# Designs tried in a protein design chat: VHH binders against p53848r504to814. Part 2

Target 1, 311 residues: p53848r504to814
Amino acid sequence: TYIMAIFNATPDSFSDGGEHFADIESQLNDIIKLCKDALYLHESVIIDVGGCSTRPNSIQASEEEEIRRSIPLIKAIRESTELPQDKVILSIDTYRSNVAKEAIKVGVDIINDISGGLFDSNMFAVIAENPEICYILSHTRGDISTMNRLAHYENFALGDSIQQEFVHNTDIQQLDDLKDKTVLIRNVGQEIGERYIKAIDNGVKRWQILIDPGLGFAKTWKQNLQIIRHIPILKNYSFTMNSNNSQVYVNLRNMPVLLGPSRKKFIGHITKDVDAKQRDFATGAVVASCIGFGSDMVRVHDVKNCSKSIK

## First folded at step 1 (VHH)

Design k07 (framework vhh_3k1k_2)
Fold by ESMFold2-Fast, scan of step 1:
Structure k07 (fold): chain B 311 residues (1-311), chain A 121 residues (1-121)
Amino acid sequence: as target 1 above (311 residues)
Amino acid sequence: QVQLVESGGALVQPGGSLRLSCAASGFTLSSYTMRWYRQAPGKEREWVAGINSGGSYTSYEDSVKGRFTISRDDARNTVYLQMNSLKPEDTAVYYCVRSLTYDESGFYDYWGQGTQVTVSS
């Protein structure tokens, strides 16, 4: 199981002139400490650098600002002699293809795209041009301003694009018996599959793709809990759909799954603790559940408490 | 636009033979590994046979080895599955599949609509 540690490069930490370098040096020192703590317990660590907020209804930084915040920091991390470079995996949290291009030039290993390519139609072309890059394909609906209004999921009717569904090691009768409880994870899996199809059609390779069902994006807190409980269904899910006079088989089985439950509001609903710092203690218990249900990677703010649950 | 159209499915008696055809359009067949899968009612789709882009390598699921033969005619953009010594357990919808590589078998492949094979007396 991998730990992906979140590092937010906020606009308040960047300024013109020499202070920009000083800001990067300070942030680099924080990242070095985080990496050393994680590597004490694990063989490797993934650092996910974010230069733009992806919170629902947030105001988005410009592409130029996102690049200014994230790219010099990623370059500094890769050039650091204080870090065992073979044990530090770098990810950038971006939905913008131009930001992804610049990050790849300075040494990121992973593009973490909350939109699954929905927000930038050129994203898949960038990933396809760089077959050494891992791409996290996340589930959401709509855009940043509308996603919270689109948390309505329902069963698919016969005659729609979806022709057949299968959960590996579960016969059709058992899948039908579970339909009322699994409509959410089936809808999420099918929509991930649609984005997966588009990625592959644009030249992205299956081995590049890791899926993220998108906790907190176009989902209520109860739906987030259902997704965690139903990770095994997603990891054993396949279906067929009609596409332009052909039938496409989508097999999501055994694809790596990332979950990011850290400090989300639904943890506060479980613990009745609305303070984000205090949620760090509760996150460890939720992370243990995610791993128990089949998560291959966990995205977290507090590495020390989460590492105890993973190890 | 990728299109795969299967034909040749029929009702046959045990011990009978049948040849399935898959007509491909919208891509260059010779560049792709092609496979046949089948699905019986209530069961997951299972791989049956595969042939590489050059036609020099073929592979089969153990239960059909020696009875089924996969072949390709790239000039006619067609893939075939010759089925001999058919058994009731061969009853299924048979699908022609375009895959990227054999290592990616079963992962995002273009499939035809299928052709029904029924083996019964």
Scores: ipSAE 0.000, ipTM 0.218, lowest interface PAE 18.1, mean pLDDT 72

Design k08 (framework vhh_3k1k_2)
Fold by ESMFold2-Fast, scan of step 1:
Structure k08 (fold): chain B 311 residues (1-311), chain A 119 residues (1-119)
Amino acid sequence: as target 1 above (311 residues)
Amino acid sequence: QVQLVESGGALVQPGGSLRLSCAASGRTFSEYAMRWYRQAPGKEREWVAGISSSGDLTSYEDSVKGRFTISRDDARNTVYLQMNSLKPEDTAVYYCAAGIDFYEYSDYWGQGTQVTVSS
C-alpha cells in the first residue's frame, strides 16, 4: 500500500494571496522534512501538491494563481540535491489541463484530478500525450458549487445506457442483498466507468489510471462509510453500456484504488472527536479499514500515524 | 464569495474577559465551518478554535482549552470567541476564517482584530 502525503501550496493560513504567503524555500524545507519522515519508514513517498481548493463551495484560485503556487515548488523539489529523487514521487492535485501541462514539464509523475476530467474536457488529451504519467480518476458530480446537492444515489444517472452488470468474485462476507445494499457503490462505479471509457477513447492507457471513489465529494458521511465497506465490489465491478453508437464492455476489475479519508468531517461525525489532532488517531483506524477492504493507496495529512497502520 | 469582518478587539487586563465577533456576508454562512486564528508580531500564525457548520463539533488549541469558547449564531451570520482568564501571551491579532470542511484548511479570511492583554 502506498502513502500519498498532502501538501497544500495555497497561502497556508491566509487565502488572500498576500504577504503572509510562505516563500518557495520555506515550503521546500517543509517538504524535505516530510519526505525524510516518510522515508524513515517507507521505500518511497508520494507528495500531492495542491495549489487550489477543490472543496464544495470554495472560492477557486485563478489558473495563473494555481500555476504560481504549485509549479515553482514542484520544480524546486525536482532540483533539490537534498532529496533522493528516485524515491520521491510527485503528484499535483488539479482539475485543469493547462496546470497539468505545466506540472508535467517540471517533473510531476501523477495528475490527481478530483473531477475525473469532468471540469476540463482537455484533460484526457494531455494525459494521453504523456503515457509515462499516472492519472487519478476521481468520482464527483456537478461542479464545485453544486456537488454537495447531488448526493442522491437512488436512481442511476446512466439509466438505460447500462445493459448488463457483473460483480465478480469478492472477499466480502456480507452480501445478503446485493441489489438494495449496493446501489451507491454501483452508481459510483458506473459513473467512474463512463469517465474511464471517455479517457480510453481519448488515448489514455489503462495502466495510467488509478480510480478514486471520491470520499467527501457529492457524498454524505454515511455514504462515505458505505463506499469504504464496498471497495471490494468496486474492484470486482464490470458492466456493458451503450457509448457513442457502440456497445462497450467497461472493466474496472483489478484497477488500483486510492482513498482519501484523512481528516474528513465524516470521521468526526462517527467518533465524536472535537480536536483535529486527536482525529489523527481515529483517522489511523479508518485508514486501516480502507487498506483491509482493498485500497491500494491512501491520501493523508498525517503520514507518521498512517505509516504505523502498515506492517 | 464570503466576506468576513472581525470586531471586539481591545486592551484588557490579565485575568480579564473579552468576546470577539466575526460577521459573515455573501453566501450562506450556515454551510461553513468557522475558525479563529491568532498571530503575534514576529511569530507564526496559530490556530485557536473551530466550530463545525452544524455547531455540533468544537475544537481548541491546548493552551486555550477551558478558557476560550467558540460559538455561532446562524440567524445573525456571526461566529464568536469568548475569551476568559486572559494572559499576556494571548496578545495577538485574531483572525476569523471560514471553510467548507471542518478538518482541512480555511478558504476565506477576515482582516483581523487586535487583542492586547497588559496592565
Scores: ipSAE 0.000, ipTM 0.131, lowest interface PAE 17.0, mean pLDDT 72

Design k09 (framework vhh_3k1k_2)
Fold by ESMFold2-Fast, scan of step 1:
Structure k09 (fold): chain B 311 residues (1-311), chain A 120 residues (1-120)
Amino acid sequence: as target 1 above (311 residues)
Amino acid sequence: QVQLVESGGALVQPGGSLRLSCAASGFTFSTYWMRWYRQAPGKEREWVAGISTGGSSTSYEDSVKGRFTISRDDARNTVYLQMNSLKPEDTAVYYCATDSYLHEGPYDYWGQGTQVTVSS
């Protein structure tokens, strides 16, 4: 299981006590410390650099501002002699194709796109042009300002284009019990699958894609728990849909899955924590559950405390 | 202690105006993005407007664009919502909230709310 450490290169990082607010030299030093902490317990670490907040209802930085915040930092990380470059994997948290292009030029390995290509139609072309790049295809609905209002998942309306569903080669129509209890994960899987097919149609390769069901994006706290519990269903899910002039089989089975439960508000609902940093202890327990249910990668704010829980 | 205290809510006639204020204390206000939300009885809470640090960027829900203006005064630790051309459907309790790195949700701290009623 991989650990992906979040590093926010945004002005709001000053609100975390200033630990990540600074010039490039200070930010690089913080990242070096994060990497050393993670590599004490793991054979590799992924650093996810965010130059623009993708939190629900956040105000978005301009593309130029995002590039200014993130690209020089990624370059500095790759040029650092203090880091074991073969053990440090770099990700950029961006939904903008132009930002992704610049990040790839300076040595990023992963594009972490919360929108699954919804916010920038050129994203899949960029990923297709770079077959060595890994792409995280995340589930959300609407946009940053509206996604929390779109957390309604229908029992029977799974989309007019969806014809048949399977859980590990079992026809879902024959499984009355599963049909009612799995509507959320099936809706999420189908919407991910629709984006997946569009990515493949644009030349992205299946081996480039990781799936993120999007904890905290267009979901209530109870729905986030349902997603975690039903990861085994997502990892065994396939369906057919009408696309173009033919019926297309969409196979999500055995795709790598990333979950980002770190400091999400739903953890506070479970433990009654009100402070995001105080949720780090509870996040460790949730991370263990995510791994137990089949998560291949976990995205966290506090690598040190989360790493201790998965030893 | 961290506090957000809203004020300015009142009963106004359709087409009227109100200015809401939110006074913040107990944290470094200038480093936080600030937002306004509203909630009508029996309905879910909805985002209304947001403002970045220093006021360099603002955003609005479509139904209030052109009618509402969000602003901030970092010297006074206060965020404002100027509401013009008020409609009956704007009737709600209005909440001030923060958006900080310490939380991944849309808000970290909430005020108690201030009631706005638009009716003849």
Scores: ipSAE 0.000, ipTM 0.154, lowest interface PAE 15.3, mean pLDDT 75

Design k10 (framework vhh_3k1k_2)
Fold by ESMFold2-Fast, scan of step 1:
Structure k10 (fold): chain B 311 residues (1-311), chain A 121 residues (1-121)
Amino acid sequence: as target 1 above (311 residues)
Amino acid sequence: QVQLVESGGALVQPGGSLRLSCAASGFTFSSYGMRWYRQAPGKEREWVAGISYSGGDTSYEDSVKGRFTISRDDARNTVYLQMNSLKPEDTAVYYCAKDYRPFGTEHYDYWGQGTQVTVSS
């Protein structure tokens, strides 16, 4: 299981003479410390640099500002002699193709796209042009301002395939129960599959893609828990969809899955914790559940706490 | 070292009740949260309920909320699942699991062998 540590590239606090932008040297030092701590416990670490908040209803930084915040930092990390470069994997958290292009030029390995290409139609072309780059295809609906209102997942006909062990010895009554209880994960899987096919059709290779069901994006806190429980279904999911006069088989089986439950508000609902720091204990328990249910990568704020659950 | 032994599963009629027990040994029980999961033939493994190490917080899957209650008895190293208004859909093997300790070196997810609950008309 890989650990992906979150690092938010934000402006520094106000000082004499006006507002400061983040000091790249101090941010680099924080990242070096984080990497050394992680590599004490693990063979490698993934750093996910975010220059723009993707929280529901947040105000988005401009593309120029996102580049200003993230790209020089990624470049500084790659040029650092303080880090074992063969053990540090760099990811950028962006849904913008132009930001992805700039990050690739300075040595990023992974594009972490919360929108699965929905927010920027040029994203798949950028990934296709760079076959050495890994792409995290995340599930969401709508946009940053509307996704919270789109957490309604409807029933659909059982025309898809779930792992054989879950259905082989099920009678008609049990099949109906399975259908009703899995409507959420099957909707998520089908919507991911639709984006997956679009990526492949644009030249992205299957081996470049990791799947993220998008905890916290277009989902209630209860739905986030359902998704964690149903990771085995997603990892064994396939379906056929009609396209004009042809059928398209979509196979998501055995694709690597990333989950980012760290400090999501739904953990606070479970534990009644209000502060992100107070959720670290509960986050560790949820992360362990994600790993237990088959997550291949976890995205976290507290690497030390997460590390204790991934043995 | 860690041992989790579930018990209390039985055949029961719809609308009936059962209390499941999980006896724990091999770790400091009062320092860990505990969870219940279930898995039915032809269905996915699903989380059912959780209780914090202090017992101050509990959580439930939507389909069992209001019907099931998780509790713990630290003096007896036991976690319980009280199941009321049982439905045929609740038929499954029920497992208890130990949470990790965030500031220790213990890894997560010690599972018991399970106890079978059958709700049949």
Scores: ipSAE 0.000, ipTM 0.088, lowest interface PAE 23.0, mean pLDDT 72

Design n01 (framework vhh_h_nbbcii10_fgla)
Fold by ESMFold2-Fast, scan of step 1:
Structure n01 (fold): chain B 311 residues (1-311), chain A 126 residues (1-126)
Amino acid sequence: as target 1 above (311 residues)
Amino acid sequence: QVQLVESGGGLVQPGGSLRLSCAASGFTFSDYSTYALGWFRQAPGQGLEAVAAISGSGGSTYYADSVKGRFTISRDNSKNTLYLQMNSLRAEDTAVYYCAADRYGLEYSPSEYDYWGQGTLVTVSS
């Protein structure tokens, strides 16, 4: 299982009299320490650099500011002689195709897109032009300001485009007994599959894509727990749909899955942790559950505590 | 321009009461689509800790064990104002109180909140 460590290149707070950023040298030193901590326990580490908050309803940095925050840092990481470059994988957390394009130029390996291409229609074209790049296709609904109002998954009323669905790991005679309890994961799987097909239609290759069901995005805390428990269903899910006057088969089976439960609100609901660092310990336990249910990659804030839980 | 402004702090005797207010400007609570608004405090020489939080609908609340039953959090979306009613105050409640907004939902950690006020001092002493 791969560990993806979060590094936020964003200001600490807008209410503290404006934005404050550490300089590139200080940020690089923090990343070097993070990498050393991770590589003490693991053969490699993925660093996920975020230059703009993707939290639901957060204030969005401009594209120019996101580039200013993230691209020089990624370049500095790749140029560092203090890092074992063969063991450090770089990811950028962005939903903007122009930011992705610039990050690829300076040596990023992964584009981590919370929107699955929803927020920027040019994203898939950028990924398709770079077949060596891995793309994390995440599930959400709406946009940054509306996604938290769209967490309704009770009615599984499929549109005319969805014809038939399958869960492949079980030789189930009747799927109807499961339908009421799996509405959420089936809806998420279908919406991921629709984005997947759009990516493929734009030239993205299946081997570039890692799926993220989007814990915390357009979902309540109870729904986040259901998703974790139903990862095996997602990893064995396929369906047929009508697209461009043709029937297409959407196969999500055996795609690698990323989960990012780190410091999400559902952990706070369960443990009633009042401090993010205390939540990191609880996150370690949830991360272990994610791995147990079939997660191939975990995205975390505190590598030390989570690494002990993973192994 | 987004701003949260606390008011209502001051000196109070043990066993007394205070009502803190937090007025939001630059956005409305309805337009903001918040899931959680909260009160945090920092006592002299200590770290920031969560006191109380309320969801966007007002249907879900959190209270620290030390204040449960004594403090009540409430919100008025029409007035763009968050309140903290503090009863049966104790010397250990002495702190700077901050209001904060978290638009994702009911979060308990200070680091999860997007906007913060400047703070208002509450001193409980004889």
Scores: ipSAE 0.000, ipTM 0.135, lowest interface PAE 16.1, mean pLDDT 71

Design n02 (framework vhh_h_nbbcii10_fgla)
Fold by ESMFold2-Fast, scan of step 1:
Formats: sequence, structure tokens, C-alpha cells
Structure n02 (fold): chain B 311 residues (1-311), chain A 126 residues (1-126)
Amino acid sequence: as target 1 above (311 residues)
Amino acid sequence: QVQLVESGGGLVQPGGSLRLSCAASGFTFSSYDSYSLGWFRQAPGQGLEAVAAIASSGGSTYYADSVKGRFTISRDNSKNTLYLQMNSLRAEDTAVYYCAAVSGYFEDLPYQFDYWGQGTLVTVSS
């Protein structure tokens, strides 16, 4: 199981309003420490650099500001002699194709796109032109301001092939009960599959794609828990859809899955002093559940506590 | 022992107002505890939706588009209480309203929240 450590190249707090920003040298030192913590227990680590908040209804940084925050840092990481470059994988958290293009130029390995190409129609073209790059195709609906209004997943007629695939991992006696309980994961799987086909049609290769069901994006907290428990369904999911005048078979089986359970960021020493052990334990339990249900990669804020949970 | 208790729900006519309160015990809303707080609702036949949230330190707030300009979230750290002032209520606002808390700032609404109340019913009907 890979660990993806989150590094925000933005102010530490939502309430800071973008007022504070650390210099590149201090940020690089923080990343070196994160890598040392992770590599103490694991053979490799993925650092996911974010220059723009993707929190629902957050104010978006401009493309220029996002580039200014993230690209020089990625370059500094790749040029560092203090890091074992063969054990450090770099990801950029962006939904903007121009940001992705600049990050690829300076040595990023993964584009982590919360929108699955929905927010920027040129994203798939950039990924297709760089077949060495891994792309995380995440599920959401709408945009940053509307996604939480779109957390209604209904039992639509999904077609006979979907019904056949649905029963593959379920006994027939429990099928009717399970249809209602799995509406969410089936809808998520179909919407991921639609974005997947769009990516393939634009030249992206299957081997480039890792899927992320998008915990916290267009989903309630109860729906997030339901997704975690139903990861085995997603990893065995396939269906047929009608595309214009043709039927297209969509096979998501055995694709790598990333889960990023939303985790509270501890803003500093004061926050950690109050019930820190209880918060860390709860986060560790969620990470362990993601791995237990079949996640191939976990995205976390606190690598040290996550590493202990994976052991 | 962390606990959140909602109150203030009830039956109200369209166009009316209600103020919901959420009292916390087992932890504090002091300026140094960094708890973010929010209100969420579940209408009949629908999933849980974020209504409003307020950050721990700066007073930054979030509101769902459907309630912007009508609802106001506020917190009183000295009383360890979160409020939701609901004005110009509509039949569509009928739901069970939940109070929730998370240590630090929130990133993903509503997934990030760890502590939840049992809910209070708000019915908007003539």
C-alpha cells in the first residue's frame, strides 16, 4: 500500500485567508522531514503538492498564483540532494491543465485531479501527451461551489449488463436488499467509468489511470463510510453504456484505487495538546479500514501516524 | 466524553424564523481549541447536506447556496454553544438538523466532522 503525504503550498488554515506563506527553503525542509518519517517504515513515499484549496465552496487561487506556489517547490524537491530521489514520487493536486503541464516539465510523476477532467476540458490532452505520467481520476459532481448540493444518488435503471455485473460478488438471496444499499457505489462507478471512457477517447492509456471515488466531494459523511466499505464492489465493477449510436463496455475491474479520507489538520502545538491521541486514533482507524477494504494508496496529512496504522 | 445537543427545532409557518442552538460538553470552543463547527440537514427521502459551517479562529463561514442570505451561523465560545439563525423559512427547509464539530479547520464538508448531535426536527408547514 502506498502512502501519499499531503503538502499544502498555501496557508495552514482555512481561516488564515491566504495571509501566511512559508518560503521555499523552509517548505523543502518540512518535506525532507516528512520523507524521513515515511521512509523509516516504507520503501517509498508519494508527496502530493497542493497550491490551491479544493475544499467545497472555497475561494480558488488564480492559475498564476497556483503556479507560483507549487512549481518552484516541485523543482526544489527534484533538485534536492538530501532526498533519495528513487524513493520519492511527486504528485501535484490540481484540476488545471496549464498547472499540470508546468508541473510535468519540472519533474512531477502524478497529476491528482479531483475533478476527473470536469473542471478543465484540456486536462486529458495534457495527460495523453505524457504517457509516462500517472493520472488520478477522481469522482465529483458540479463544481467547487455546487458539489455538496449534488450528493443525491438515486436508484436509476442501470441496464441489464449492470445487473449481471452487480450480482457477480453477491449471493442471489440478498440481491434485492443489496440493490438499495449499493446505489451510491454503483452511481459513483458509472460516473467514474464515463470519465474514464472520455479520457481513453482523448488518448489517455489505461495504465496511466488510478481511480479515486472522491471521499468528501459531492458526498455526505455517511456516504463516505459507505464508499469505504464498498471498495470491493468498485474494484470488480463493469458495465455497458450507450454512447451516441453505439454500446461501450466499461471495465473498471482491477484498477488501482486511491482513498483520501478527509483528515483534520493540526494547526500547531496548541491544537495537538488537546485530545491529540483521540484524534490520531480515530484517523488511524479510518486509514486501516481503507486498506482493509482494498485501497492501493492512501492520502493523508500526518504521515507518521498513518505509517504506524499501516504496520 | 464528547457530546453535542441540539435544541430549538419545531413547527413554523412559511416565512417564519427559528434559531437552533447546539450545546457542547466534553470539550471547549475556546479561541485556542481550534474546533470548526457546522450545521447539516437531512430532508425526507434525501441524503445528508451541509447547511453552514464556521471556522475555529478567523470567523470564516460557509453557506449552502439554498440558504445564503436567509441563514446565519454564529458561535459563542464563552457559552460553548453554536447557533443557526434561520429566516424566511420555506417548506423545502423541512429536515432534521444536525450539529457537528471537528478539531481544527475543515477541508471536506461534511465528511471531516467527527462529533455529531442526535438532530432536531424543523418542519415548515402551514
Scores: ipSAE 0.000, ipTM 0.116, lowest interface PAE 18.8, mean pLDDT 71

Design n03 (framework vhh_h_nbbcii10_fgla)
Fold by ESMFold2-Fast, scan of step 1:
Structure n03 (fold): chain B 311 residues (1-311), chain A 127 residues (1-127)
Amino acid sequence: as target 1 above (311 residues)
Amino acid sequence: QVQLVESGGGLVQPGGSLRLSCAASGRTFSYSSTYALGWFRQAPGQGLEAVAAISSSGGLTYYADSVKGRFTISRDNSKNTLYLQMNSLRAEDTAVYYCAARPYSDYWGTEADFDYWGQGTLVTVSS
């Protein structure tokens, strides 16, 4: 199991060029300390750098601002002599193909795309051009301003691996219950599969792709819990779809799965919206559940709390 | 529009064999992995009975206990056709046989869960 630590590159007010350079040095020192702490317990650490908020309804930074915030920091991390570079994996949290392209130039290893290529049609081409890059294909609906209004999951194609596994040994009532309880994961799996096929058709290789069902994106708190419980279903999921008047078998079996439950609103809902720092403890319990149900990677705010949960 | 047309019914002697076919009519219907397909029958004076079904992928099949080992269901998506191979026929197999389809599902359910039905083809097993 891998731990992916979140680092948000915050825009600070700057008076002159000297203050801007001081900001990067300070951020780099924080990252060095985080990496050294994580590497005391783990063989490697993944740092996920975000230059733009993907929080629902947030005002988006421009592409130029996102590049200015994130790219110099990634470059500084890679040029640091204080870090064991072979043990530090860098990810950038971006849905913009031009930002991804610039991050790849300065040494990022992973593109973490919350939109699964939905927000920028050129993303898959950039990933395909760079076969050494890992791509996190996340599930969402709509855009950042509308995703929370699109958490209604009911229509899906039922000719899939879930039904096949339980035919013959299941009576009618059990089949109806199975259908009702799996509507969410089937929608999520099939929509991920559609994006997966588009990525492959654009030249992205299967070994580049990790899947993320997108906890908190176009989902209610109850739906987030259902997804966590159904990770084993997603890891064994396959279905057939019609594309360009031909059948395409979509096999998501054994693909790595990433989950990011850290400090999401649904943890606050479960814990009666307690303070964010108290959510760190609750997040640790949810992370342990994600790993127990088969997650291959977890994205967290607090690496120390996550390490305790994993043990 | 989904229109199902059965063929291959007729009179056969006990112990004989017969193959039923079910073809979609119309340009827009395709068996390509999105339809679960089945055979149902109704004997004189009896209710509708499920005989066999095949999943959208073709990987899973169902058979009623009364026909296991004697009947084989298969599908040919390239020909848009469903088949029922009936061997070792008995007088009690005499019935009107219907093919049925439900879209987007490998769900078996009952006859009530199948949305599209053929008109039926009569199979008579008698000397």
Scores: ipSAE 0.000, ipTM 0.095, lowest interface PAE 22.2, mean pLDDT 70

Design n04 (framework vhh_h_nbbcii10_fgla)
Fold by ESMFold2-Fast, scan of step 1:
Structure n04 (fold): chain B 311 residues (1-311), chain A 124 residues (1-124)
Amino acid sequence: as target 1 above (311 residues)
Amino acid sequence: QVQLVESGGGLVQPGGSLRLSCAASGFTFSEYSSYALGWFRQAPGQGLEAVAAISWSGGSTYYADSVKGRFTISRDNSKNTLYLQMNSLRAEDTAVYYCAKDTGYYLESTYEYWGQGTLVTVSS
């Protein structure tokens, strides 16, 4: 199980003032401390660098500003002699193909795309051009300003192009009795699968792709918990659909799954902890549950608290 | 209950110095806390302006261009207190100064837990 530690390069409040959050040397020192904490308990760590806010209704930084914030930092991390480079994996959190392209040039290993290619039509072409790069294909609906309004999954309907679905080798014994309870994860799986096929059709390779059901994106707090419990369904999910006048089999079985429950508002709602530090404690328990249900990677804000829960 | 209380404001002449403090209760400034802490200000008839911020580790700081080189942000985890050392004060620095804590939400950078504010007046 991999730990992906979040590093947000700039707070929205301070980026709006024109000056960057901090100089690169100071940010590198923060990342070194993050890595020290993670590597005390784990053999490797993934650092996920974000230069732009993806919160609902946020005003997005320009592409040039996002590059200015994130790319020099990634370069500094990769060039650091204080980090065991063979144990540190670098990810960039971006939905922009030009940002991804620049990050790849300076040594990033993973592109973490909240939009699954929806926000930038050139993303899949960039990933396909770089077959050594891993791509996290995340589930959402709409765009950053509308995603919270699109969290309706209660009526089960196969998408127009979907012919038949399959659930294999799951720990759910009576699937027919649970069909109404599994509508959310099956809809998420179908929408992920449609983006997956589009990526493959654009030249991306299956071995490049990790899937992220997108906790907190176009989902209510109750729906986030349902997704965590139903990870085994997603990992055993396949379906057939029509694509380019051909019937295609979409196999999501055994694809690596990433979950990012760290400090999501829904954890605070459930525990009634407003304080983000107290949410870190609760997040540790949720992270352990994610791993227990089949998550291959977890994305966290506070590695020290979450690492204690992972064993 | 999370609470932030600003103090240290007052009347000062141009070129003078003040040190603002923000005392936190209901949570601690652990050395492993993921909270970014910051100072904002609001001059009469103006909007909120970000002044300075410090990361959870203390390794990263931000300063608005208007205060860079004059103000220094720092934290003391043992006293659970955030500071803003203000030097070479100008009339334009006159404002109510607010302490804020980052929410720490996943993929978000927003500030909540605003304190009551402390007034700084720079005049002859």
Scores: ipSAE 0.000, ipTM 0.163, lowest interface PAE 15.8, mean pLDDT 70

